# Designs tried in a protein design chat: miniprotein binders against b1l550. Part 57

Target 1, 279 residues: b1l550
Amino acid sequence: MRLPEELLERARDIHSEAPSHRIKLDRVGSFGLKVPVEFKGFLLLAEADVWVSLPEGRRGVDLSRQVEAIYELSNPPKDPFSLCREAAISLLEKLNYADSSGVSIRFDAPLQDGESLKYYGVEISSIASDEIINKIRVEILGMTACPCTAELIRAYKSSEIAATHTQRSLGILEVSTKAEHPDPDKLASIIERAMSSPLRTYTKRPDEGGLVIRSLSNARLAEDVVREMIHLFLEEFGHLPEDTHILAAVRSMESVHMHDIYAERSFSLDEIRKEISSH

## First folded at step 6 (miniprotein)

Design cp14
Fold by ESMFold2-Fast, scan of step 7:
Structure cp14 (fold): chain B 279 residues (1-279), chain A 96 residues (1-96)
Amino acid sequence: as target 1 above (279 residues)
Amino acid sequence: SEELAERLADILRELAERLGYDEIEVTREGNRFTVEAERNGVRVRITVEDGEIRVTVEIEKDGKRIRFEYTFTSPEELEKALKEIARIILRALEEE
């Protein structure tokens, strides 16, 4: 059933009315939209959020125009970076009362892993106002091995390779910049190289043994991993604008505890360079 | 880099040709290079200074003004975004 268009003459335009309270809202939009994206040769199902700012004098947002904006731009499927930026700009163009707009797109990214694939988490966004701010968050699992227990076991019974507990650790790099989105594969690589060892989708027994030995020979605290991620990030992406903001974090799912260990550092490129140069 | 500025001027000329712009202005002031094009209330400006590439698009239509700015640190990333920028401009120039 579809109601007659003639009813629009009689219906109030609720969205254009003054609200009960004259309060600006920062983000109003359509969240959890399913969109196809093309990422490095793969067609992936992504989830998108789209929003705009709402001024204090307007009751509501034209949600249908938000959905139209992203769906028009996602057919045919395109890379999620262009989709994110273009949709954010389109929202400002279509909704003239908005001061800012944003688009966030989340998906699991495939990464070559021997003759198989493994996956890591990606969330990208673009926020448009007088300038475009691009944000990317990459999360990938790796392995860490505890150096403290390794040292105790070595003291108790010396061995060429110290025994210790190992666990999965989640590495996180988040970058917010007015420049282009960093390549997520490079961010994932930085995280994996900072860990005691990467994880594999599939290993045969001898290869699995080698991976474990690698991690045991490269035992690292969560704090060590965060510092190494920052060091590697600066080598790869130190050319980004000085006001670029980074979050580097590790959540270690400790195999000997009922709880996780977490370490993080947030910084701007300007801040971290001054810190490093003064020490 | 003069080579970078020349490449960016070529990129804007290609964009202008695709979108029907017939007048492009190139200016140099010390380390700052600027390439501009304007048509029917849509202005595109590309500026290179200290390794940063800035693309500003200004749209004036039906009494409303929209401005937004991209920043890039490489011409390769700008080239990837070129189709995106062209689509935005074409929609802004669309008459209906």
Scores: ipSAE 0.149, ipTM 0.642, lowest interface PAE 5.7, mean pLDDT 83
ESMFold2 (binder alone), alone request of step 6: mean pLDDT 70; pTM 0.650

Design cp2
Fold by ESMFold2-Fast, scan of step 7:
Structure cp2 (fold): chain B 279 residues (1-279), chain A 94 residues (1-94)
Amino acid sequence: as target 1 above (279 residues)
Amino acid sequence: SEEEAERLADELRELAERLGYDEIEVTREGNRFTVEAERNGVRVRITVEDGEIRVTVEIEKDGKRIRFEYTFTSPEELEKALKEIERIIRRKGE
């Protein structure tokens, strides 16, 4: 049942009214939208949030226009980076009262792993105002091995390769920049290379043994992994604008503890270069 | 209400006092109450407004400045946070 159109002429325009309190809101929008995206040859189901700023004198946002904007741009499916940027710009053009707009898109990205696939987490954003800021966050699991226990066992047994505990560790790289979004596969690669070893979807015994030996021979603290991630990031992405902001973090799910270990560092490219160039 | 905010501010002043902070000052600006306390190079600013408690901790030691910010809904959570910050400061001192 459709209600009579005459009701629209008689109804108040609630969104255009003055609010009960004259307070600006930073983000008002439609969150948790399901959108198809095309990523490196794969058609994926992504989750999107779209939002705009709301001025202090306006009661509400036309949420239907936000949904129309992203769905129009997502059909046919396109790459999530272009969708993110185009939708953010479109929202500012369509909603004249907004000073800023944003779009975030989240999905699990397939990564070729020999003859199999594994997946890592990706969240990208574009925030539009008088300029556009692009943000990307990549999360991928790897393996770390404890160097402290390895050293104790080596001292005890005088062996060339000491046994130690290993655990899954989650590596995180987040980048905010005025340049294009960095390639998430490259960010995932940096994280995996900083770990004691990457994780695999499937291995046969000889390959699994090799992975374990690699981890044991490359034992790293969470602190070591974060420093290595930063080093590798600077080698690959040092060309980004100097005001690019990065977060590098590791959460190690310690196999010998009931709790996790966490290490992180936030920095701009300018500040980190000055810090490491001191020696 | 203003009376509730005033009571909460007084309770937070007593918490800072119990945790060993000195040089405690309470100021009021409309419905906002601010409690400032200092101890051994640690400065704590607690703001109570509209049922929200905001805590800013600034530490200056050996030429380094470190800042922490917390938001709480009750005085019990604030006491726990202040004790944790003291623990962190002592560890850095070692």
Scores: ipSAE 0.000, ipTM 0.075, lowest interface PAE 24.8, mean pLDDT 79
ESMFold2 (binder alone), alone request of step 6: mean pLDDT 70; pTM 0.636

Design cp3
Fold by ESMFold2-Fast, scan of step 7:
Structure cp3 (fold): chain B 279 residues (1-279), chain A 94 residues (1-94)
Amino acid sequence: as target 1 above (279 residues)
Amino acid sequence: SEEEAERLADELRELAERLGYDEIEVTREGNRFTVEAERNGVRVRITVEGDEIRVTVEIEKDGKRIRFEYTFTSPEELEKALKEIERIIRRKGE
């Protein structure tokens, strides 16, 4: 049932009224929306947040217009990167009192893993104001092996293959740029190649043994992994604008401790090139 | 190839003309082609390099400036994106 339009004409427009306190709000929006997206041949259910700034003289944001903006652009389902950027622009156009808008879209991305699939985390955003900044964050699990313990056990046992503790490590690459979002599969690949070994969705004993041997033969500190991720990133994405900002990080869930080890580095492309060239 | 990139750049110029853009300029630097077009305070820059097409849209309306960038692989996607951006810009004036 739909209420008569005459009721809407008589109702106050609460959102356009002056607020009780003249205070600007940075982000007001609809969070946790479910949105279908098309990603590399897969139809996925993503989670989206949409928001705008609210000026000091306006009581509220028309939240239904925010939802309308993203839903109009998500039917039929499309590429999440285009959806993110187009929705951010649409929000500024539909809500002209806003000085800025933002859209974030999160989903688990499928990645071919032998005869099965494995998944990694993707979060993208576009923040629009007098320019648009596109951000992407990729998180994928891999395996690391401790080189310090490996060396100690090798010395103790005089073994060719040193025993050491292995653990899951979460690799993180986050990129902020005025250019398009980087391909998340390439970012995931960079992270996995920097690790001691990748993880698998499914292994049989021979495959599992191979992963362990690979990890042991390629033992790396969290610090080693972050440095390798940065090196590989520059090889693949060094062509991005110089003011592109990157965060590379690893969180190692140490199997011999009750706590994790964490290493990170944030930098711009301009900054890191100067650093590498000078030292 | 360079020939394919140049052909694509020409197709994009024709598309901009069909969509009613007033000032269209094409610049070539090696295998990179840039098409710039402007209409009613909207500047569109299309860069073609290999099989990648990058589009930058700069909008100035009611004191706000926004820059939008996106990538596609076909002229059909570009046409849809440009029409959607034009629609948004026209509504902003309201």
Scores: ipSAE 0.000, ipTM 0.182, lowest interface PAE 18.0, mean pLDDT 79
ESMFold2 (binder alone), alone request of step 6: mean pLDDT 74; pTM 0.701

Design cp4
Fold by ESMFold2-Fast, scan of step 7:
Structure cp4 (fold): chain B 279 residues (1-279), chain A 96 residues (1-96)
Amino acid sequence: as target 1 above (279 residues)
Amino acid sequence: SEEEAERLADELRELAERLGYDEIEVTREGNRFTVEAERNGVRVRITVEDGEIRVTVEIEKDGKRIRFEYTFTSPEELEKALKEIERIIRRALEEE
């Protein structure tokens, strides 16, 4: 049903009114929008959040303008990086009372794995103010093998390949930068290479045995994986601006415990280079 | 800079020819170069401007047209961008 437009002349403009309390809000917006995106040859249905800052003197945000900003730019579907940046800028243009805007887009990124498909999680955002900050978070599962139990079993049996417990571990790389978003496939590759072995969607018994042996021969603590991820990240992305911020983390779903093990490090490129060069 | 952009446009034309496109057009507007190619309802437009490479792929199938856009903003990673562009185009051409 559509109400008569002449009612707008009599209705109060609620959004423009003074609020009950003069408090600035950091993020006000439309969350959980479904948006088609084009990612490396795949058409995906992504989930998007759009928001703006709200000044202390204004009661509400024009939510219809927020939805217009992202949907106008998503037809036809485009890459999520351009969509994030362009939508964030459009939000500031459409909503002149805001001093910042943001857009985040999340999806499962498909990755070809032989004749099957695997995937990793991606969350991309752009936050616009007097500059644009681009953020990307990549999460992918891999396998780790415990070196502590391996050493104990080796001492018991004197084997060249010691038995130990293996488990799925979630690797996380998050990058915040004034430069363009890093390539998520490269971030996923860094995470997988830091693990004891990658995971596969499909394996035959000989291939499965090979992955297990690889993992056992490359046993790593969660702490080892985080350090290796940082090392590999610096080799691939050390050219980014010095104020680029990175989070590297691993959550190991320990097969011998009812709880997980977690290790992380946050740093700026400036900070980590000074730390490494002082040794 | 102008000569460097011309060289890149030639590289992209060679890529389109190698992928089997037979209708290739190169257009220049100041510091903007555009390479357009079409084959079997798959149209590719590659634009180079101010260090940005934009690739647009249009696929027409069963009367429906779908458009995709990819943007590469690092000229230092041009060789990696060209490999990714080739991958995207090959995928589009394989759509039956």
Scores: ipSAE 0.000, ipTM 0.091, lowest interface PAE 21.2, mean pLDDT 78
ESMFold2 (binder alone), alone request of step 6: mean pLDDT 67; pTM 0.577

Design cp5
Fold by ESMFold2-Fast, scan of step 7:
Parts: sequence; structure tokens; C-alpha cells
Structure cp5 (fold): chain B 279 residues (1-279), chain A 95 residues (1-95)
Amino acid sequence: as target 1 above (279 residues)
Amino acid sequence: SEEEAERLADELRELAERLGYDEIEVTREGNRFTVEAETPDGKRVRITVEDGEIRVTVEIEKDGKRIRFEYTFTSPEELEKALKEIERIIRRKGE
């Protein structure tokens, strides 16, 4: 049901009023919007958050204009990176009182896995102000095998391949840059190559055996995986601006413990190059 | 590489002209090529090519808000994608 438009003339303009307290808010927006996106030939359902800054002298944000900003750009569906950047710009253009805007888009990305697909997590954002900062976070599961237990078993009973425990490990790469968003498939590939082996959606018995043997022959600590991820990242993306910030992390769901093991490193490209070159 | 940079500068000049930029300057300093363009309403684009690296800066100013985008490319394939994205962003300014 729709109320008469005449009521708008008698109602106060709440959004434009002075607030009870003159305090700036960093993010005010519409969160959990469902938007279609086109990703590498797939039509996917993504979830988006849109926000703007609110100055200390204004009571509220015109939330309907935020939805308009992303709606206009999402039909027809387009790639989530362009949608993210363009929506952040549009928010600043539509809401002149804002000093900054942001858009975050989350989805599960398909990745070819033999005759099937597997999925990894992607979250991208663009924050616009005097400049635009693009951020992407990729998370994908892989397998790790413990080198410590492998070495103990080799010492006990020498064999070509020592038995050890294996577990799922979650690899994480997050990149914040003034350049465009890195290709998430390349980030996912870096994570998988740093692991003892990738995971599969399904395997036949001989292929499963091969995957296990590969993992056992390539045993790695969570710390090893993080260092390898950083090494591979620098090979692929070392051309990004020097002030690009990266987070590389691994959470290993240890099969022999009731708890997880976690390792991470945050750095800028400038920082890591100086560290590596000092030795 | 010198002929590639010169061709790129020409393509960028033509793109700027098609998008309504009327203050177009192309500068060469050794192995560095820079193309700068501006419209009367405050839209700016600057593209620098040096040592196999292509840097693109797009500035859009509307209602006193300045928005800057910066892109860095290291391959010919990435440049084509960037140019299409830049053209799209600039064209949507009129929407």
C-alpha cells in the first residue's frame, strides 16, 4: 500500500536535520543486497554492501539513492570488479555530502576441477574518496601434510614415503592497491600451488591415492605455505605499485589436535623487497 | 618498443578526442611518453608509458568531489582491457 504524496509536504525532512550530537560517522549504508554478476562466463548471485561517510552536521543518509546507484549499474549483470568500482563512484556523485564511499561484493567463484567445478571465496571492495583503493580477498581450501611426524616415522621405519597426518588448510590472500583488482583465479592458483596438494570435488579411487601420495611427498608446515604463497605472489604480481599491501595467511585444521594452527604475514611490496634484498 | 609507445600515444590521443577532451598534450622525455587530456568540466586523464610499464590515471571532478583512479599494466592484453574500462567510466559520467 502507498500513502498519499501530499503527506511529504507536512512531514519533516529528517535526513537533512541536525543530529542530536555532532559526530561524524564513517560508514552508513545498505548492507546485504543481492545482486547478479557475470564472472568468467557464469551468472552468479553475489551479496553487496554499499556505504558512505556522513558528516557531523547531517542526521541521516538517503538510503534509497544508495540502492539506485548499484541497481542502475547491475542491470544487465556485469563483472563484479567494474560493478564495485563504478558503484563507489556513483555513490559520491549521488550523495554530495559524503566525503567517501565504499562498495563490497562477495561471491563464491567457480574453478574448473577436472570434469566438475569447485568453488573458492572472493570478497572485493572499492573505497572512493580523493582516490580509489581496491581490495580483494581470496580464500581456498587445500591439503597440508605434517613434515615433523613424517620425519619421525622415517627415522623409525625407513621408506620412500613416510606416513604422516594430513588435514584441510585454508589459504588466504588479501591485496589492497590503487591499481585494479588482481585476477582472483591467479590468487587462488598461488594458494593451491603453495599447499601440499589441492583438494578435489570428487575423485575416483586411483586419483585419490595419487593425491594422497603427492601430499605426503610434499609435506609443509603452515609457516612453509605462507612463505611459498608470498614467493609466488611476488613472481606473479611484483609489478603492482610499491604501496600495495598484502596479507598472506594459512589456517590449518590439524587432524591430530582439537585446535587449529594459524600463520600470517602482512606487508607492503616496498617493505618485503627491502627485507628480502637485505640478505 | 619506441614505435609501440608512439602508436600507443596516438591511440590515446584519438580516444581522448572521441570522449570530448580538448586540452590534449603529448610529451616525450627520453624513453617516457605521457599523454594528458582535460575537458572544461574537470575530467582529466593522464597516461604514462615508461620501461614497459603503462600507468593510467583518470580524475573525475563533479560537484566539488574529486575521484581518482590509477591503473598499472605490464602487458599489451591488459592495456586493451584498461582502455575499454576507462572509456566506459568516462562515458557514464554523463548518465
Scores: ipSAE 0.000, ipTM 0.251, lowest interface PAE 17.7, mean pLDDT 79
ESMFold2 (binder alone), alone request of step 6: mean pLDDT 67; pTM 0.585

Design cp6
Fold by ESMFold2-Fast, scan of step 7:
Structure cp6 (fold): chain B 279 residues (1-279), chain A 96 residues (1-96)
Amino acid sequence: as target 1 above (279 residues)
Amino acid sequence: SEEEAERLADELRELAERLGYDEIEVTREGNRFTVEAERNGVRVRITVTRDGEEIRVTVEIEKDGKRIRFEYTFTSPEELEKALKEIERIIRRKGE
């Protein structure tokens, strides 16, 4: 049943009322929306969150206008970077009481892997206020091999290539910048190159054997992987504004433990260059 | 490609390991990869150089003060597979 529109004239406008407590809220919005996006030739169903700040004197946000902002821009589907930026701006235009807005879009990015596909996780956001800050987070699984156990086995039998445990490790790069979102394929490539070896969707035994031996020959601690990711990031993205903020992290799902090992470093480009140049 | 040449160098390292060589070292100098391995006074040096679509593989074996050298050139995966089998045969025979 559709209720008569005449009831709107008699009903209180709850959202515009004064709240019980005059407290600002940082993020009020619609979370878990499904939106179509076009990414590098693929039509994907992405998950989106949209939000605005709420001033201390206003009880609520008009959530229907938030949904309008992103869905108007998602039909026809467009690239998720443009959608993210344009929707954040549209939110501020449609909800004039807000002093900031944000949009986050999450999806699995496909990569061709021979005759198959593999995927990596992407989350992008744009936060609009007086400026627009673009953020991207890329997560991809790779393989690491333990150098500590390798060294112990090497000592045992005097072998240059030692047996050691291998495990899946999740590499994470997060970038916040006033510039355009970095290319997620390049971020994923940096993470994979920092690992002992990449993972694949499909391998035959000779390829699998080669992947394992490469991993064993390129044994790396989680700490080694984070440092290598930072090094490779600076080579590829050193042109970004000096106030660009980066998080590099690895979560190693240790095959010999019931728990994970985690290593991370956050930094600005200005900060890391000063640190490196002092050594 | 660079990745293809590096993969070949890696496969040759694995070959030396399977043949029981120890003290294996891989070095890179531009488009050239060198794998050096030693066992019981036998030294093997394998050099891989990429020049466009052409890959050159040089195998040097030193045993009892004598040096033997072989060179292979190939441009296709089928030629590569044949070359690797022949290299393995030579190392097994001359390195023992």
Scores: ipSAE 0.000, ipTM 0.054, lowest interface PAE 30.3, mean pLDDT 79
ESMFold2 (binder alone), alone request of step 6: mean pLDDT 76; pTM 0.755

Design cp7
Fold by ESMFold2-Fast, scan of step 7:
Structure cp7 (fold): chain B 279 residues (1-279), chain A 96 residues (1-96)
Amino acid sequence: as target 1 above (279 residues)
Amino acid sequence: SEEEAERLADELRELAERLGYDEIEVTREGNRFTVEAERNGVRVRITVDPETGEIRVTVEIEKDGKRIRFEYTFTSPEELEKALKEIERIIRRKGE
């Protein structure tokens, strides 16, 4: 059923009315939208949030224009970075009462793993105002092996190869910058290289043994992994603007505990360079 | 490179001319170029700052006392063309 359009002339324009309290809202929008994106040859169904700021004198946001902004740009499907950036700019343009707009897009990024696929998590955003800020967060599982237990076992067994517990660890790199979004595959690679070993979707017993031996031979604390991630990030992305902000973190799902271990560091490129170069 | 920055500054000046902006000025300070243009109360300032292997472009648009700033960093001709198209879209919309 579709109501007659002439009812629009009799109905109040609720969104344009004064609110009960003159308070600005930072983010008002449509959350959990499903949008198709093209990522490195794959057509994926991503989840998107779109929002704008709402001034203190306006009761509500025109939500239909928010959905229109992102869907116009998603047909045909395009890469999620261009979609995110262009939709944020379009949204700010379409909703002239807003001082800022934002778009975030989340998806599992496929990654070729021998004859199968593995995946890592990606969340990107673009926030437009009197400037545009691009943010990307990459999360991927890897393996860590405990060096403390390895050392105890080595001491106990004398000359035998030390054994230790291994566990899945989640590595996280988040970058906020005025430049374009960094390549998520490169961020995922940095995280995996910082771990004791990467994880696989499928392994046969000989390959599985090799992965375990690699992990045991490269035992690392969560703190070690975070420091290595930062080091590798600076090698790959040190050219980004100096006010670029990074979060590097690891959550280790300790196999010998009922709880997780967490380590993180937030920094700007300017800050970390001064820290590393000082004696 | 400096030559690529000069070429980009010229292309941006031509873009401002095509869009009908008035009082277009190109200023050089070292290897940094600034293109300023104004039309009907809308002011656009584009700064091109070359670095080894990359070029930074900052676009500032001011209208009715409000300012919008966008920053781009690129290293390839393809990225440059994409950035120029995006800059053109932004200037067209805000210049209205």
Scores: ipSAE 0.000, ipTM 0.196, lowest interface PAE 18.7, mean pLDDT 80
ESMFold2 (binder alone), alone request of step 6: mean pLDDT 67; pTM 0.596

Design cp8
Fold by ESMFold2-Fast, scan of step 7:
Structure cp8 (fold): chain B 279 residues (1-279), chain A 96 residues (1-96)
Amino acid sequence: as target 1 above (279 residues)
Amino acid sequence: DPEEELRRLADELRELAERLGYDEIEVTREGNRFTVEAERNGVRVRITVEDGEIRVTVEIEKDGKRIRFEYTFTSPEELEKALKEIERIIRRLLEE
C-alpha cells in the first residue's frame, strides 16, 4: 500500500525539528548497501556505507537522498574509486546542513593467478569536507617461514636444507591521503613481495614443492615483513603528499602456536623520511 | 622540461573549464604554480597545478560550501582519468 502524497503536506517534518538533546553526530547514514562496481574489467558486487555529519540543532538526516546519491552514480556500474569520490561530493551537495560526508566501499578484488584467479580484500573510503581524504586498505594472504626454527634445525643437522614451520600470514597496507587512491593491485603486490612467498589458488605436488622451497629459502619474521613492506611502499608511492598516513601490518597465524603473532607500524611520509635520513 | 609540463597542464585545465561552459576564466601564475579560476551559476572552480612533484588541486564552491581534493601524477593515464572525473563532478554540480 502507498499512502497519498497529500498526507506529506499535513505531517510534521521530523528531520528538521530540534532534537531533545543538542548533540552533534559524526556519522549518520545508510550502511550495508549492495552496489555493483566495475573493477579492472570485472563486474563485482560491492558493499557500501554512506554517511553525513548531523548538526546539533537538527533531529535527523534525509536517508532517502543518501541512497539516491549512491545508486544514481552506480548505474551503469563504474570504477569504485570514482564512485566513492563522486558520491561523497554529491552527498555534501545534496544535504546542505552537513559539514562532512563519507562513502566506504568494500569488495574482494580478483588477481590473476596463472590460469585461475585469487582474491584479496579492498576497502576504500572518501571523506569530504573542506577537503577530500581518500583511504584505502588492502589485505592479502601470503606465506611466511620461521627463520629461528630453520637456523636451529640447520645447526642440528648440518645440512643445506632448512626445515621449519610455515604458516599463512595476512598482510595489511592502509593509506590515507589527499591525493587519489593508490592502485590496490600495486599495494597487494607490495605485500606479496614482502612475504616469504605468495599463496596460490591451487597447486599440484611439483608446484607446491617449489612454493614451499621458495618460502624456506626466504624465511622472514613478521617484523621483517613489515619493514620490507614499508621499504617497497616508499619505492612505489613516495611521491604522495608528505602528510599521507600509512599503516603497515602483518598477522602471522603461527602453525606451532595457539595464538597469532602481530607486527605493525603507522607513520606519515614526512615522519618516515626524517627517520630514515637520520640513520 | 618541468616548465613546459606545468604550462601544458594549465592549458588542459583551461580547456576543461571552457568545455564546461565557463566564460569567466582567469589564469594566474605565481612562481612554480598555475591557477585556473572559473565561475558559472554560483559554482566556482579553482584548479591549481604545481611543479616539483606534479600536483593538481581542485577546489569547487557551490552555495557557500567548498570542497578540495588533490591528484599527484606519475603517468599520463592517471592525469587523463583525473580530468575526466573532474569534468563529471563539475557537470553534475552545474545541472543541479
Scores: ipSAE 0.019, ipTM 0.557, lowest interface PAE 8.1, mean pLDDT 81
ESMFold2 (binder alone), alone request of step 6: mean pLDDT 66; pTM 0.567

Design cp9
Fold by ESMFold2-Fast, scan of step 7:
Structure cp9 (fold): chain B 279 residues (1-279), chain A 94 residues (1-94)
Amino acid sequence: as target 1 above (279 residues)
Amino acid sequence: SEEEAERLADELRELAERLGYDEIEVTREGNRFTVEIERNGVRARITVEDGEIRVTVEIEKDGKRIRFEYTFTSPEELEKALKEIEEVIRRSGE
């Protein structure tokens, strides 16, 4: 049932009222929206969050204008990078009381893997104020093999390839930059190359054996994987602005423990280059 | 160098013409090179200094003024960003 529009003339404008406490809020918005996007030839249903800053003197945000901003730009579907940037800009235009706006779009990116598909997680953001900051986070599973247990077993029973435990490990690369978003396929490739071996959706027995042998012959600690990811990132993306911020992390789901192992490093390009050159 | 400044000015003029900008002004101060372009309430200031391209975009529409700053590593990024900003302005008018 639709209520008569004339009731709007008599209702209080709650959003424009003063709040109980005059406190600014950093992010207020519509979270968990479903929006179609085009990604490298695929039409995907992505999940989006849109938000704006709220000044201390205003009780609420006009949420209908936020939804209008992103849906107006998502029909027809477009690439998620352009959608993020355009929607963040549109939010500031439509909501003039806001000092900043942001948009995050999340989806599983398909990746061709022989005759099958695999996938990796992508989250793309744009945050607009007096500047625009683009952020991308890529997460992909790979395999790690423990070098400590491998060395112990090698000492116990001589072998060219020692038995050791293997596990799924989640690799994470997050980049915040004033430049264009880095290519997520390249970020995913960096993560996979840093692992003991990549994972596959489908393997035949000979291929599976090869994957296991590769992992065992390339045993790596979570700490090793993070360092290798940083090294490979600098080779591929060292041209980004020096104030670009990166998070490199690995969460190893240890097959011999009830808990996970986690390793991470956050840095700017300027910081990491100075650190490497000092040794 | 003088040759680098001339090439940059030519590239930015060609870019602005392709995007349909009505007014283009180029200014040099020491080793800082600035280009200002304006069209349909969108004003962009492009500053090249120490190998970095910095763009400040001001949008004025319906009495509202919004300013954004970007940094770019290539001319292709700049062209795409300006097109997207103009598209947002056009849709907002609808």
Scores: ipSAE 0.000, ipTM 0.349, lowest interface PAE 14.2, mean pLDDT 80
ESMFold2 (binder alone), alone request of step 6: mean pLDDT 63; pTM 0.529

## First folded at step 7 (miniprotein)

Design Ac1
Fold by ESMFold2-Fast, scan of step 7:
Structure Ac1 (fold): chain B 279 residues (1-279), chain A 94 residues (1-94)
Amino acid sequence: as target 1 above (279 residues)
Amino acid sequence: GEIRVTVEFEKDGKRVEFTYKFTSPELLEEALKYIEELIRFSGADRVRITVEASSEEEAERLADELRELAERLGYDEIEVTREGNRFTVEAERE
């Protein structure tokens, strides 16, 4: 049933009314929207969150204008980084009571793996106020091999290539910057190169043996992987603004424990450079 | 061989067109899943999906999958047209 236009015109504008309590809210919006995006030649269905700040004197936000902002820019589908940035700016322009706006877009990114594909997680955000801050988080699985057990087995067997337990480890790189979003494929590459070996979607028996031997020859602690990720990040992205913030982390799904091992470091480029140069 | 899939969907005069090239059946299956969701999201009045493969057998099987996809999305009129190893699935709703 359609409501009469006359009735809608006589209804109270709830959103513009004073709230029950004069409290500012940091993020109010539409979360879990399905949005098509084009990523490196792939048409993907992403999930998006859009939000604005809400001042203490206003009861609610106009959610329909938020949805209109992102959908106007997503038709036809476009690059998710441009969509994220442009939608955040558009939200702030269209909703003049807001001090800030943001857009987050999440998807599984395809990555060529021989004659097959593998996937890694990507979440990007753009937050607009007096300036724009771009954030990206990349998560990808790799393999690590325990150097402690390797050393024990090496001593016992008197072998150059020691047996040890291997496990899947999740590598995480998160970047917040006033510059453009870093290329997620490059972030994923940094994570994989820091690991004992990458994981494969498909492998034949001879290739599988080679992957295992590579992992055993390059045994790494979670702490080693995080430090290597930071080193590789600085080589690739050290040109970013000095106030760029990075989180590097590894969650190792230890095959000999019922729990995971976790290592992380958060830093700004300015902070880490001073730390490294002091030694 | 290489498989080429071109997807066009149209809603209220707005048209979107994408072409994908695949050399792996797994990549194609993932693409079909996303194509289905995107067409559903678009609310398209008309969809035209063109498949071109080096193998007639491959193209025909893919065309059948796309026809089933259009049926799942609730399109009323679905036509499959063949020109050699090129198949076009065109679906419309009233």
Scores: ipSAE 0.000, ipTM 0.188, lowest interface PAE 19.1, mean pLDDT 79

